# Miniprotein binders against q9h3h3: the designs that were tried, part 102

Target 1, 235 residues: q9h3h3
Amino acid sequence: EDGFTAEHLAAEAMAADMDPWLVFDARTTPATELDAWLAKYPPSQVTRYGDPGSPNSEPVGWIAVYGQGYSPNSGDVQGLQAAWEALQTSGRPITPGTLRQLAITHHVLSGKWLMHLAPGFKLDHAWAGIARAVVEGQLQVAKVSPRAKEGGRQVICVYTDDFTDRLGVLEADSAIRAAGIKCLLTYKPDVYTYLGIYRANRWHLCPTLYESRFQLGGSARGSRVLDRANNVELT
Key: E = the ipSAE of ESMFold2; O = the ipSAE of OpenDDE; V2 = 0.75 times the mean of E and O plus 0.25 times the DockQ between their complexes.

## First folded at step 9 (miniprotein)

Design m44
Fold by ESMFold2-Fast, scan of step 9:
Order: C-alpha cells, then structure tokens, then sequence
Structure m44 (fold): chain B 235 residues (1-235), chain A 85 residues (1-85)
C-alpha cells in the first residue's frame, strides 16, 4: 500500500553497503570452511542491527561470498554522476541507450541477477546453493541481505562484470539454475542503481533489463530469459 | 485538520533540511563520515513521513519540496557509499 516502498528499500540497500559485511572470501579461505560458515550465518537468522539470540551482536549490512577469481571494478562512479547531471540539464532525451552509453564511457558495467525470498529454510537453502556455486567457480560473487527489523522478504544478488555482455549475463543465469534455483530472477545494471532508477522514475525507464523463468527440456538448458527492453526471448 | 497536517509537513521538511545540510557539511569537510551517514538515514525517515502526509493532503508544493530533498539526500547517499564501501 505504501507508494514509496521501492525507493525506501533502495535507500536502505545502499546504506547497507556502508555497514560491516560478513564475507566468505574464497581468495584467502579454504573451500572446506564454507559449510561451517553457512551453518554459522544463515541469512534468515542474521539480523540487520544485531539482536540477542541471533548469530550477530553488531549490525550487518550484507552477507557475501567472493569467488577465487573475483576482482571488483566499480568504474568511474563520480564521472558517471557528473555526466548524468549534464545529461539532465542538456534537455536531451533520457533513454536506455543514453544510459548504456554513459555506463560504457565511465566503465560502470557491473550488474546483478536478483531474487527475493521470504525468511526461512528456502532462503537459506537457496543462498547455500549460490554460495557453493561461487566457491566452485561457476559464479563470481554474490550477497544476501540480513533479516530486517520490520521483517519482509530478503534479496540475493548475483553479480556479473558487464551488463552489455549478453553471453556473460546468460552464463550467470545458467549457473544460478544449475545451483537449483527455480524462482523468478530479474537482472538490473548497477548504473541504474547508482542513478536511482527504480520503478517510479520520471523517465519511464524499465529498471529491469532481463527476466529469467525456470524451464526444463529442449535445446535451451535450465531457463528462458526475456530481454525486457526488446520483448525478445533469448535462448 | 488540513492546516495541522500542513504545519506537521513543514516541520518535518525543516528538520530534514537542517540535518541534510549538517550531513553535507561533514561530507564536504571530510569529517566523521559515519555521523554523516547517521544524519542522512534520519533525513530519509523524516522525508518518507513528509511524502506520506503531503500525498494524503494533496499539496503539490509540499510534495515537490519533499522530492527535491529526497533526490538531494540520494546524491549524498551515493557519494557517502563510495567513500565508506
């Protein structure tokens, strides 16, 4: 019922980036330690601000797993912000194409597959599957939100390096499906996140570039991916 | 009642702008970014309530003012996130 829920959740997610993270880093930690770490920090029990009876006494912004080959590159976010302000004051049309060009120019290329799940066993099981795929090298990096004080669904984010690389985005989807995930997935580029492009944006841009639905059989394995902008099935 | 709601919105917007200016000053001076973040989160709480009341009241000017402050706060939030990530 709240008309500002998406914007509020987006601001909270951005703020969570600035709080401490619980990280399993496969670059420095043996893979054999993963199962114990997952058992210690199930996302349905880790609380956003720390509570008696939870695994954490202090605030946690995100629970994350870094793959062996993970090498983060956020690009030039400051340059992107300056160019965005110039674009808005120029009077030029703001379209998916112009945002794509800004992102490429400033090397802000990362994006993510998102899934939203209620707190509980299914969330913890899905996260464990994703975490194992990251540690085994099928995915690069992923994070999951802790349990909010007010409750509600939690989000798992699975990142790719380049949202303009359709093959890379599709490979990540396949790996997510191979990990046993069957729920709806949506793909969002980080450039939209940084510029505050959510459902109620004034430019009427769809913030979701791709949707993935689970499907078995045929020559396509695991899922069908829809390009939201062009309304085209990718296989 | 509408007049009382208008006064409440104006008080929320005034307090939010004051805290936002403090957070912007801390960020500009490079002092205590954690405090700037705390102030900014309080700004968002005040602005979400102001938006809710302004929409209920149907007052375009107050709604526009609240949105201006929300976008200004978002700009600072992203800059702060880049600093503190």
Amino acid sequence: as target 1 above (235 residues)
Amino acid sequence: SPEEIREEIEELLEKAEELLEEAEKLFKEGVDPRKAKELLMEVFKLLWEALRLAEKLGNRELLERAYELIYRAWELLLKLRELLK
Scores: ipSAE 0.518, ipTM 0.753, lowest interface PAE 1.8, mean pLDDT 86

Design m45
Fold by ESMFold2-Fast, scan of step 9:
Structure m45 (fold): chain B 235 residues (1-235), chain A 85 residues (1-85)
Amino acid sequence: as target 1 above (235 residues)
Amino acid sequence: SPEEIREEIEELLEKAEELLEEAEKLFKEGVDPRKAKELLMEVFKLLWEALRLAEKLGNRELLERAYELILRAWELLLKLRELLK
């Protein structure tokens, strides 16, 4: 997700929110049906705009799994957007602290761990692990992008309720690692996503709050997590 | 040539602004929000190409114009997403 390409991918992701989703909802569907659902809708095969040769004939924006306790709360996104426009016209400095306060004021607190994987067996295997962790209650909700028209990497998003709750963010990272995920993870608050703040932004804000790298070696215990904003290792 | 690249950027920016204005009108009138979304996705494609060419050319004013239109398009995209989710 580099520069202007990250903005284009984010716009496509936002547009995908407006298209139909394929959802395994553990609040209403028995956990015993998950394996069949995963086999029917592997993300490497589900196409963004539908294809007679794929599992879907109609467009699919996202493939998602909702945990038993999942209760969506996106906060007041419209109020956040209005406050953001007011902040920009006020001449006040736009900083991570200011955005954090806007997010808190408007209850736009959710955030997500992101992983990008090429289409194929490894993506499908990683998604299956994440989906099982959600259904088993170690994670609350996750989604994965379908296969794009021209190919390219797909993204798995694992959500947490509150990006200001460091312990909750770290617990989600641990659950992702326990599910067998070894790739680089980055954590981004939804407030940055909704306001269109990417790596190459004019305010020089870093939208990534945390990075998680898998630990390699006999004594390794999960992952090493770095707080990107404060440049502090959380371990 | 640099002059041909400038002309291409100007054409991309003009087309993007026209489509963005059409999308904004559809949104304000509450008419055909899916067409507004399609127009916005075309706007982003045009603006992304304009940004790429403007950065390659090293022209800060064209780059800033493309950036301002991207922000404007993004604001509308978020409003549409809130409407259609």
Scores: ipSAE 0.522, ipTM 0.790, lowest interface PAE 1.9, mean pLDDT 87

Design m46
Fold by ESMFold2-Fast, scan of step 9:
Structure m46 (fold): chain B 235 residues (1-235), chain A 85 residues (1-85)
Amino acid sequence: as target 1 above (235 residues)
Amino acid sequence: SPEEIREEIEELLEKAEELLEEAEKLFKEGVDPRKAKELLMEVFKLLWEALRLAEKLGNRELLERAYELIMRAWELLLKLRELLK
C-alpha cells in the first residue's frame, strides 16, 4: 500500500546507475588501501542522496569494488532492447530460452548473485568480506547499494561475466560462501535486469535463474545451488 | 465502489502518461536528464499503484494499459541509463 515494491526497487536500482559511484579499483589502487576505504565508506552509513552527517555530502548510486583483472563488457544493450520490442510485437512465446538467445545474440552475458541485508553491522561485514575476495582475485567485481532515505534492505551484487557459463556461476557462489556469507543468494542475468524482469513482470517469468542456500556441514561447497526454472539441485 | 476505483485508476494512468510524455520529450531533445529521471521515478510510482488497483478490481483493460505504460517507461529508463552511465 505504501507503493514500495520489487518493481519500484528495480527502477530505483536502474536509476542509481546514473548517479556517481564510490569505487575501489584494484587495477589502479594498492590492495593495502582497501581496509581504510571500507572503514571510510561502510554501506550502512553511505546515504543515497547525500547527508552532511554521513560519509557523503553528495548523491551516491553505488559503492563498488573492481578486481585487478576486471574488464567490463556490457554487450549491445541497444540491440537487445530493439530485438526485445520486436519479439513482444511478434506474438512469439516469451520464455527463458528466448531471452537467453537474445542475450547471446547481443553479447549481453553478465549476471550477478544478489543478497539483501538490513542496514547495520552484518551488511557492512558481508560487504567487507566480498570486497576482500574481489581484491584478492576470487571474484571479479561487486557493488552494494547505499542506504535509501525510505530505509529498507540494501543489496550486494556480485557479478560474473557470463551467465550461460554454469561452472563460472557456481565458482562465484563458492567464493561468496568462502568469504563467510551465509544468507540466501539468488542469481539474475543482466538481460533480465535490462528488460525489466522482476517479481511481478508482465510475462510471469521467474526473475532469477539460480538460488543458493547455505548448507551447515552438509556439502564440501558449503551451499546448495538450485536451478529455479527446472527445480533441479546442481550441488 | 468498483466505479470509484476505476476512476482512480484512470486518473493515475492519465497523470503517468502526461509525465512520461514530458520525460520522453526531454530525452529526445537531449536536455535536463536529471529532470527526465525524476519524472520517470514518479511515473513508476503512479503506474505501480494503478497496477495494484487494476489487479484488485480484476479489470483486464486497465491492467493492460498500466503494463503498456510501464514497458514504455522502462524502455526510456534503460535508454537514459545507457546514455548517462
Scores: ipSAE 0.561, ipTM 0.808, lowest interface PAE 1.9, mean pLDDT 87

Design m47
Fold by ESMFold2-Fast, scan of step 9:
Structure m47 (fold): chain B 235 residues (1-235), chain A 85 residues (1-85)
Amino acid sequence: as target 1 above (235 residues)
Amino acid sequence: SPEEIREEIEELLEKAEELLEEAEKLFKEGVDPRKAKELLMEVFKLLWEALRLAEKLGNRELLERAYELIRRAWLLLLKLRELLK
C-alpha cells in the first residue's frame, strides 16, 4: 500500500518467504500436471493466511513454479547483512554502486522482473502464461503472491540468476513478452529485497534497476528496456 | 470517535510491544525460534492495523511509535529468517 515504510514492506516480504509455499516443481513433477495445478491454485483465490472459502486453509507465503534446470543459489546472505550493518554505521554514502559491490562481494546475484496486477482473471491468466514458460524452459523460476488480507495488487516475480548479466536480464524480458505479458515490468535485484530497499526508503534509492515497456508495431515488436540508474536505453 | 480510535491504536501498540519483547527474549536465549517467528507474525499484524489507524488520525506521536516498533520487529525478523532458512 501507498504510504507504508520500506521496513514494513520488507517485513511482509520476509514473512512470506518464511511461510509455506505452494510449489509446482518441474524437476520432479511431469509437465502434464501443470494445467490441473494452475486450476487448483489460481493466485486470485489463494489467500495469504488461509480461509475455508479459498483453496488453502493454511497460510501461504508464495505460489511458485520451478523450472526443470532450476538450481537455487542465494549466495552469502549472512555476510551481506553484516556488511550492510557495517556500512550503515560507517556514515559512508549508500548508493546503487555501493549496494552492487556488496552483492558482488557476497555472491548475492539473483534478481527478478516484477509485474503488479489486481486480483482477478488477468492476474490468473498472466500467471498461467508465466508458469507455462517456466515449465517449457523459456524462464527458470517464478512466483506470485497470494491474495492479501487487505486486498490490493498482487505481484508476479520472474527470476534471473545474475542481475549484473544484462543479456540474461533482457532474455528473461523477451520470454515474458513472448508469454503474452504487456504490462509495465520493473527489475529488482534480490540484494535490494534482502536489505529492505523498497519504495520510500530512507536513502532515496530507486528500488528497481530496469524498466520494460511493451512496444507494438514497427520492425521492433518487443520491449523498450531502460537502465533506470544510468538513463540508458538497452534495447 | 477520534479518542476511541486513539485508544484502539494504543492498545494495538502495547500488545505488539509485549509480543515483540517475548520474541526478542526467545531469540536471545536461543529457545524455540519457530515460536519467536510466530510471535513476530502476530506483531506485524498488530502493527499494520495500528499504522493504518494512526495514518488516518495523522497523529505524529502514534505514527512514530508504530514505525519504531516496525523497524525493531523487522531487524529481528531478518535475523530469524537467516537462522530458519
Scores: ipSAE 0.104, ipTM 0.387, lowest interface PAE 4.7, mean pLDDT 83

Design m48
Fold by ESMFold2-Fast, scan of step 9:
Structure m48 (fold): chain B 235 residues (1-235), chain A 85 residues (1-85)
Amino acid sequence: as target 1 above (235 residues)
Amino acid sequence: SPEEIREEIEELLEKAEELLEEAEKLFKEGVDPRKAKELLMEVFKLLWEALRLAEKLGNRELLERAYELIRRAWMLLLKLRELLK
C-alpha cells in the first residue's frame, strides 16, 4: 500500500483483535448451522467498520470458527514482552533461536498458516472449506479478515497449538490442502506477531518458518513444504 | 527544502508523542480503552509519515527518534490488545 510500512499494517491487524469478532463456535453451536452462518457472513462482504449495505452495521475485527475441542492458550504474553525489552537493551544479537527460546520460556507456542486472497468468490469458497474442516475436526481454529475500507487482499489464518511441533504444523497443512486450498501458504509463529516481526523488520529475520506450495497430483499431502529457516524441503 | 522537511518531521514526532502520552495515561487509569486505541492508530499514522520523510531526508537522528516512538507505541498496543481481546 502506498505510503504505509509493514509496521503500520501490523498495527492495524493487532487493532482488529480488539474489535468484536463474528464467531461460529462448534463447542456450543450444532454443526448443522454452519452452512447458514457461512452464507450470512461471507468474508468478501463483511466490512471492517460496518456498512448498512453489508451483513454488518457495526465494526468487525475478525470472522472466526472455533472447533469442538478448541481451548485457547496464548501463553504469558506479558512475560514475553518484558523479556523482549530486556533482550533489546542487553545488546545481544536478535536471532530466530533467541526468539524461539523466549517463546518456549513464556509458553507462547501457537502459530498459524496464512493465505492471502483478493475479495470475491475464491476467498469465500476457500474460507467455507476451511470452516467446514474446523467444524469436522480436521483443524482446530481459523479466522479471516473482513473487507477493508480501502480494499486490498484479505487473510485467512489457520492456527496450530505449537509451532515447535513440526508434525502438527505439517498435519495442518495436509488438512488445508484436503479442504481444496491451492494457493500459497506461509506459516508464522504468534511470537513473531506479538513482537512485530513482519517483512521489513529491523533484525532482517525471515518473518515465516514454513512455506507450502500446492502440487498437482504429486505429493501424497497435495503440497511441497519448505522449512524457510533451514532451507530444507520437508515434503 | 531540507530545513522545511526537518521542521515537518519534528512537528509530526512532537504530535505523535503528545498523543502517545495521552494514550498511555488512559491505559494506566483504565479509562476509555477504545479512545486509547484510536489515539494509538493516529500515532502510527504520524510516525509512518515521519519515517518516510526522515528516510527521504537521510536524517539518521530523526529516523532513530521515530523508531523509538514506534517501539513505545507498539508495546502499549500489545498491552491494550491483552486488555481488550
Scores: ipSAE 0.538, ipTM 0.793, lowest interface PAE 1.8, mean pLDDT 86

Design m49
Fold by ESMFold2-Fast, scan of step 9:
Structure m49 (fold): chain B 235 residues (1-235), chain A 85 residues (1-85)
Amino acid sequence: as target 1 above (235 residues)
Amino acid sequence: SPEEIREEIEELLEKAEELLEEAEKLFKEGVDPRKAKELLMEVFKLLWEALRLAEKLGNRELLERAYELIRRAWYLLLKLRELLK
């Protein structure tokens, strides 16, 4: 996927954040209600802008599941943006290390494992597995995009609190694999999303930090995780 | 022709900048953030078409103008998202 296309999709995803969400909140809803909620709102059927033939008549930006211990912390995104604009104006080199330091300074630490799947049974099955892992406490929070009018792949995002905590990132990958997920996963820190790091050629930065591939019998828990910045296999 | 494509890009960029300025004014004045969002999404559509045409034409100056407006629009989108999340 080219940087231009990724930036287009990123803008649409950020716009979706501002529209209503369909949420199963395990902090206030019994886990026994999850299966009925998943059956009512399968992501392959929920439409982005609503229609009479879908589960929703009104726009839906995201379908999300919040774990029992979920405590949202986006950090100081506005401070991050101001510092980023100052950095670009300063002429100082823009590197992964500099962006990491900006993220730490402004407490913008969350990140996410991403998987892209076509609308249909496999997407709905994957989402159900992830949602159960969240409600059971193996993952903290996840969301999935609704179906666009023209179709195309949908994305499942599985969040971790701190992208600088490699162990936590790897534990989330293990939990995703334990949920039965076998597709390619990539990990992106939210700081890259907020600053629009999709055009690798402009700053020569890798837009994702980790990549996970399913491999039967080749590694612990059946996956291989690559640190893309250092080009080192971790599992 | 290349000249006609250049004129089309210029019109797209001019329209996008007008709508972007309107969205920025609404945000600055704290009025109708939902309308600012709608204007901004239209700005992105215009700018992506301008970028596509500028790349096809091979015109670096027009390409750089499109990228600068996209950057400006992106930062306003981020501010709106923080306000409306």
Scores: ipSAE 0.460, ipTM 0.759, lowest interface PAE 2.0, mean pLDDT 86

Design m5 (at its last look DockQ between E and O 0.81; V2 from the best seeds 0.00; counts 0 for: pae E 2.7 > 1.5)
Fold by ESMFold2, look of step 10:
Structure m5 (fold): chain B 235 residues (1-235), chain A 85 residues (1-85)
Amino acid sequence: as target 1 above (235 residues)
Amino acid sequence: SPEEIREEIEELLEKAEELLEEAEKLFKEGVDPRKARELLMEVFKLLWEALRLAEKLGNRELLERAYELIRRAWELLLKLRELLK
């Protein structure tokens, strides 16, 4: 991990999608069962490959909570990939506007707020707050990585269904803060993930669209959200 | 020295390409997609290191070669993800 940490995490995250997930699905599971589930599967204790002493005996790729209103729709990912390949060979410029248009055209509009935390009480507490916000309907869906390596950071992903809907993205940030989360958040549209576009890419694209920093004070508890592409504060 | 760094990058890229071709073969034959995934994770480790060194050296040829292998590896990873879903 001496460099390209975001790139390593992105590739590992994609690989983790292929292993079993531990899911609390509010669409089919009573909300009263959530606290017991959270106590059984704290993310700092669930191991990536089912280590001895873990609550899981099998590999786990992700721990996830689906809200009552969650309706999964990844969009036309294969068409997106094909169009991306064609664009790269066309000689046309590749810009953030190009990526946005590809995402719109192929309906790959989801994105996620990300937070990275070390294993332990802070991670488990943050996840529990997020999971409750999802089951209560303030957020749609979230996932957290299991513990993969000693001392390694884990990631909580909180999804929104349309990265072009700034109000929806900001409302999700507000719901995350209302759940008691104070750490730095970064927002990445899924289009960048599906195309494998990381910090170190040949087009100099910035996959992080927004950055949220917790802000004390004022009449309302909230955050300062910056549009990284335009260096403009949205809040 | 710059020459030693160039040689190291070339070895990393050659090994990464060999493993990538093996992973692509396993995928095409449908024999062991989990092994192909395992090979890809090693390919990425080699390519990130090669890219880091190539950026330090400032060698455009080696950078472009690393980026192309990364593109191929990522495309195979996406195909494996769809297969194993």
Scores: ipSAE 0.400, ipTM 0.717, lowest interface PAE 2.7, mean pLDDT 86
Fold by OpenDDE base, look of step 10:
Structure m5 (fold): chain B 235 residues (1-235), chain A 85 residues (1-85)
Amino acid sequence: as target 1 above (235 residues)
Amino acid sequence: SPEEIREEIEELLEKAEELLEEAEKLFKEGVDPRKARELLMEVFKLLWEALRLAEKLGNRELLERAYELIRRAWELLLKLRELLK
């Protein structure tokens, strides 16, 4: 993979936020309709720009599922950006601790588990498992990218409310594993996305806080979670 | 050659800056946020290639220029996102 594939996908993801979303909202739609909705809009077939023969005729930015407990809170993203610009001009050292403090100060605390999958049955099956977990209240909110015209991997994002709440992050990992997901997971705070912090950045900051690897016969969680900043296993 | 790589990076950065300035202008004038987004996506592609080459060359000056343009591009993308959300 090109060294900037993750950055490209992140920019495309942010650009996709501007286009209409296909949403299943468990707060307003009966859970019994989920299977029909999943069958109608399989992520591997939903196209980014509404290609002929796709389930969607119009552009779709994301396919999303909202749980009953979902409450959108983005915090003060504008204030965060202004503070980040001021910090960059100050010449002060920028550390993961600095970013954490900025996030807390501006209430930009959301983060997400990410998984990248090739288009096809495995992706659609993974998405169905995640969507069920959201509707059942084991997860709060998730989204998946539609199929790009050029192909490539699609991303499933499973959100947590607070990247600083280690327990909440680990609980979401457990729920994802319980949904049958066995691939590599990486956890990224949204603050890192908003500040343009990717793998290649001038401060050499790692944008991934946690990595989860599936483990057969292991702990009750079915995964090993690594703190990437400290290189410590949390499970 | 290192000189050819440098020239390629400079061309990428120049083109990226031109497109970024156009996107910033479109945003400021409120003409077409979607067109600004399209330009911005091209800016990122150019800048990531410039970074890749600058890293390979080990040229700190070119890296810093690329990082600055990426910062500006990212700020514009966020502003566009907020406008169209």
Scores: ipSAE 0.495, ipTM 0.830, lowest interface PAE 0.9, mean pLDDT 90
Fold by ESMFold2-Fast, scan of step 9:
Structure m5 (fold): chain B 235 residues (1-235), chain A 85 residues (1-85)
Amino acid sequence: as target 1 above (235 residues)
Amino acid sequence: SPEEIREEIEELLEKAEELLEEAEKLFKEGVDPRKARELLMEVFKLLWEALRLAEKLGNRELLERAYELIRRAWELLLKLRELLK
């Protein structure tokens, strides 16, 4: 129902990777400094291209928090890209299984839970909760988009190191919920991001692997997680 | 009319391909990656509109042309991203 807004936001997110990031790196910075850093750089106030009236005078692509155990591994993106070009030229079917195999072969395994929130207190509060979970070790790494010049929703991305590890993906969802997040979450593997799999892709693939909805349930508060690829409820 | 919509799609695709070729040239020559990125963002806007109209029109030929240009544009965007970070 958003037309191609989500596709354009995906392209803008890829482009934002190329601009400077504001990073709280728990590997080298004491956890006691986090609250001051969060107060200095609330996502609703940090502007994409800089403004004298905002916390930043220069462009910012992303605001990120790295956990103590964070060890980035993007895999072989160039090899993935070459294999993708060959696959498309070959005429072989392009399916979730084919993309999964390309990702495994080239070690492009990371993925992320996505949440979209309007600029304001709710966004800043959600980001603060996620950032604290990262610094405390419940999550590995997260980032949030700055405020766009044209306005609109901002995105929080919470990464896991292996999208094929379903238990790890679900554990991240649980940690997000434990941080007080109640909005809709969707999970997208980075291989889909790198290869441009979006809502209106020509292969009619679902652009996300999982969907998480907040719920009250049984003797504990939690979420319902849907496996989009297999159309099955996991919780 | 369907013919007017077809003309609009063809103009969008032609302009997108023109800008994409300019961005590809900048990348190949190792010149001004920020300009190449700006051109690609404009290419995507033109192609999203072309896809919307071609889907509405139900024209497979125009859809395939738009998808091919989006593939090229996305591959270049990824190459630029890898180059710059």
Scores: ipSAE 0.649, ipTM 0.859, lowest interface PAE 1.2, mean pLDDT 88
ESMFold2 (binder alone), look of step 10: mean pLDDT 87; pTM 0.870

Design m50
Fold by ESMFold2-Fast, scan of step 9:
Structure m50 (fold): chain B 235 residues (1-235), chain A 85 residues (1-85)
Amino acid sequence: as target 1 above (235 residues)
Amino acid sequence: SPEEIREEIEELLEKAEELLEEAEKLFKEGVDPRKAKELLMEVFKLLWEALRLAEKLGNRELLERAYELIRRAWRLLLKLRELLK
């Protein structure tokens, strides 16, 4: 880790949401244009704040690919935040169960598989595989961070629409593996992101719900998925 | 040296609180949400440096002050995201 707090990582990710995105939208753009777009905007070369020597002169928060069937549903994030403040003031225990209830109540159900990779060929290759899976309909939507000014790892986020739908979460994992991804994956519901729950959170909660490790010698889609909250193997 | 580090933390916290108040005012008045975001990112930078130094110093009072300001800044960041996304 780079020594930053959980709140810092969450703040930087949320700030990136507010800056312009480079988007390949398969709902309006022919799939045949994807390879040219990927060649123009490799994530290892796109800079966070723009640079004359990079593909972008202007700031870029995220590089994203939207699938043909992608229909965003952000839920009531403001209502979630108000309920969170009330929960903290109430003195009630903050547990995975209470956070799940808040997320359901406010329809903040999306979540994402995360993979962290150093800038370079492996990152660009992994992103291209994920992007193709999105355009081909095996995944709904994905984004990757641009290269930070100070360097460091970049993150690929692969979204599912409902973190409480375990089958859907596992299907996304299978599609990521089928795309050739072999690195460690962790799954985080967006409610945790909005509430600033990362590795070093003050409530001592596990910051992710699932962990996926590549399964050796299995099918191309093979992986071992652990439910981290309940310490139960799902695959 | 510990006394000098304490003074540095207090200066970082004071500067962060001033900028946070400015960002909150800009948001409340609807004047310039992009500038409010810019100020808020500087607030976070100052607060995490204060937090890092307070952890090294082992000063729980300064740590708690940093966390309280981070929590306040986080609330504003979420509001700005909803407005600017």
Scores: ipSAE 0.346, ipTM 0.703, lowest interface PAE 2.6, mean pLDDT 85

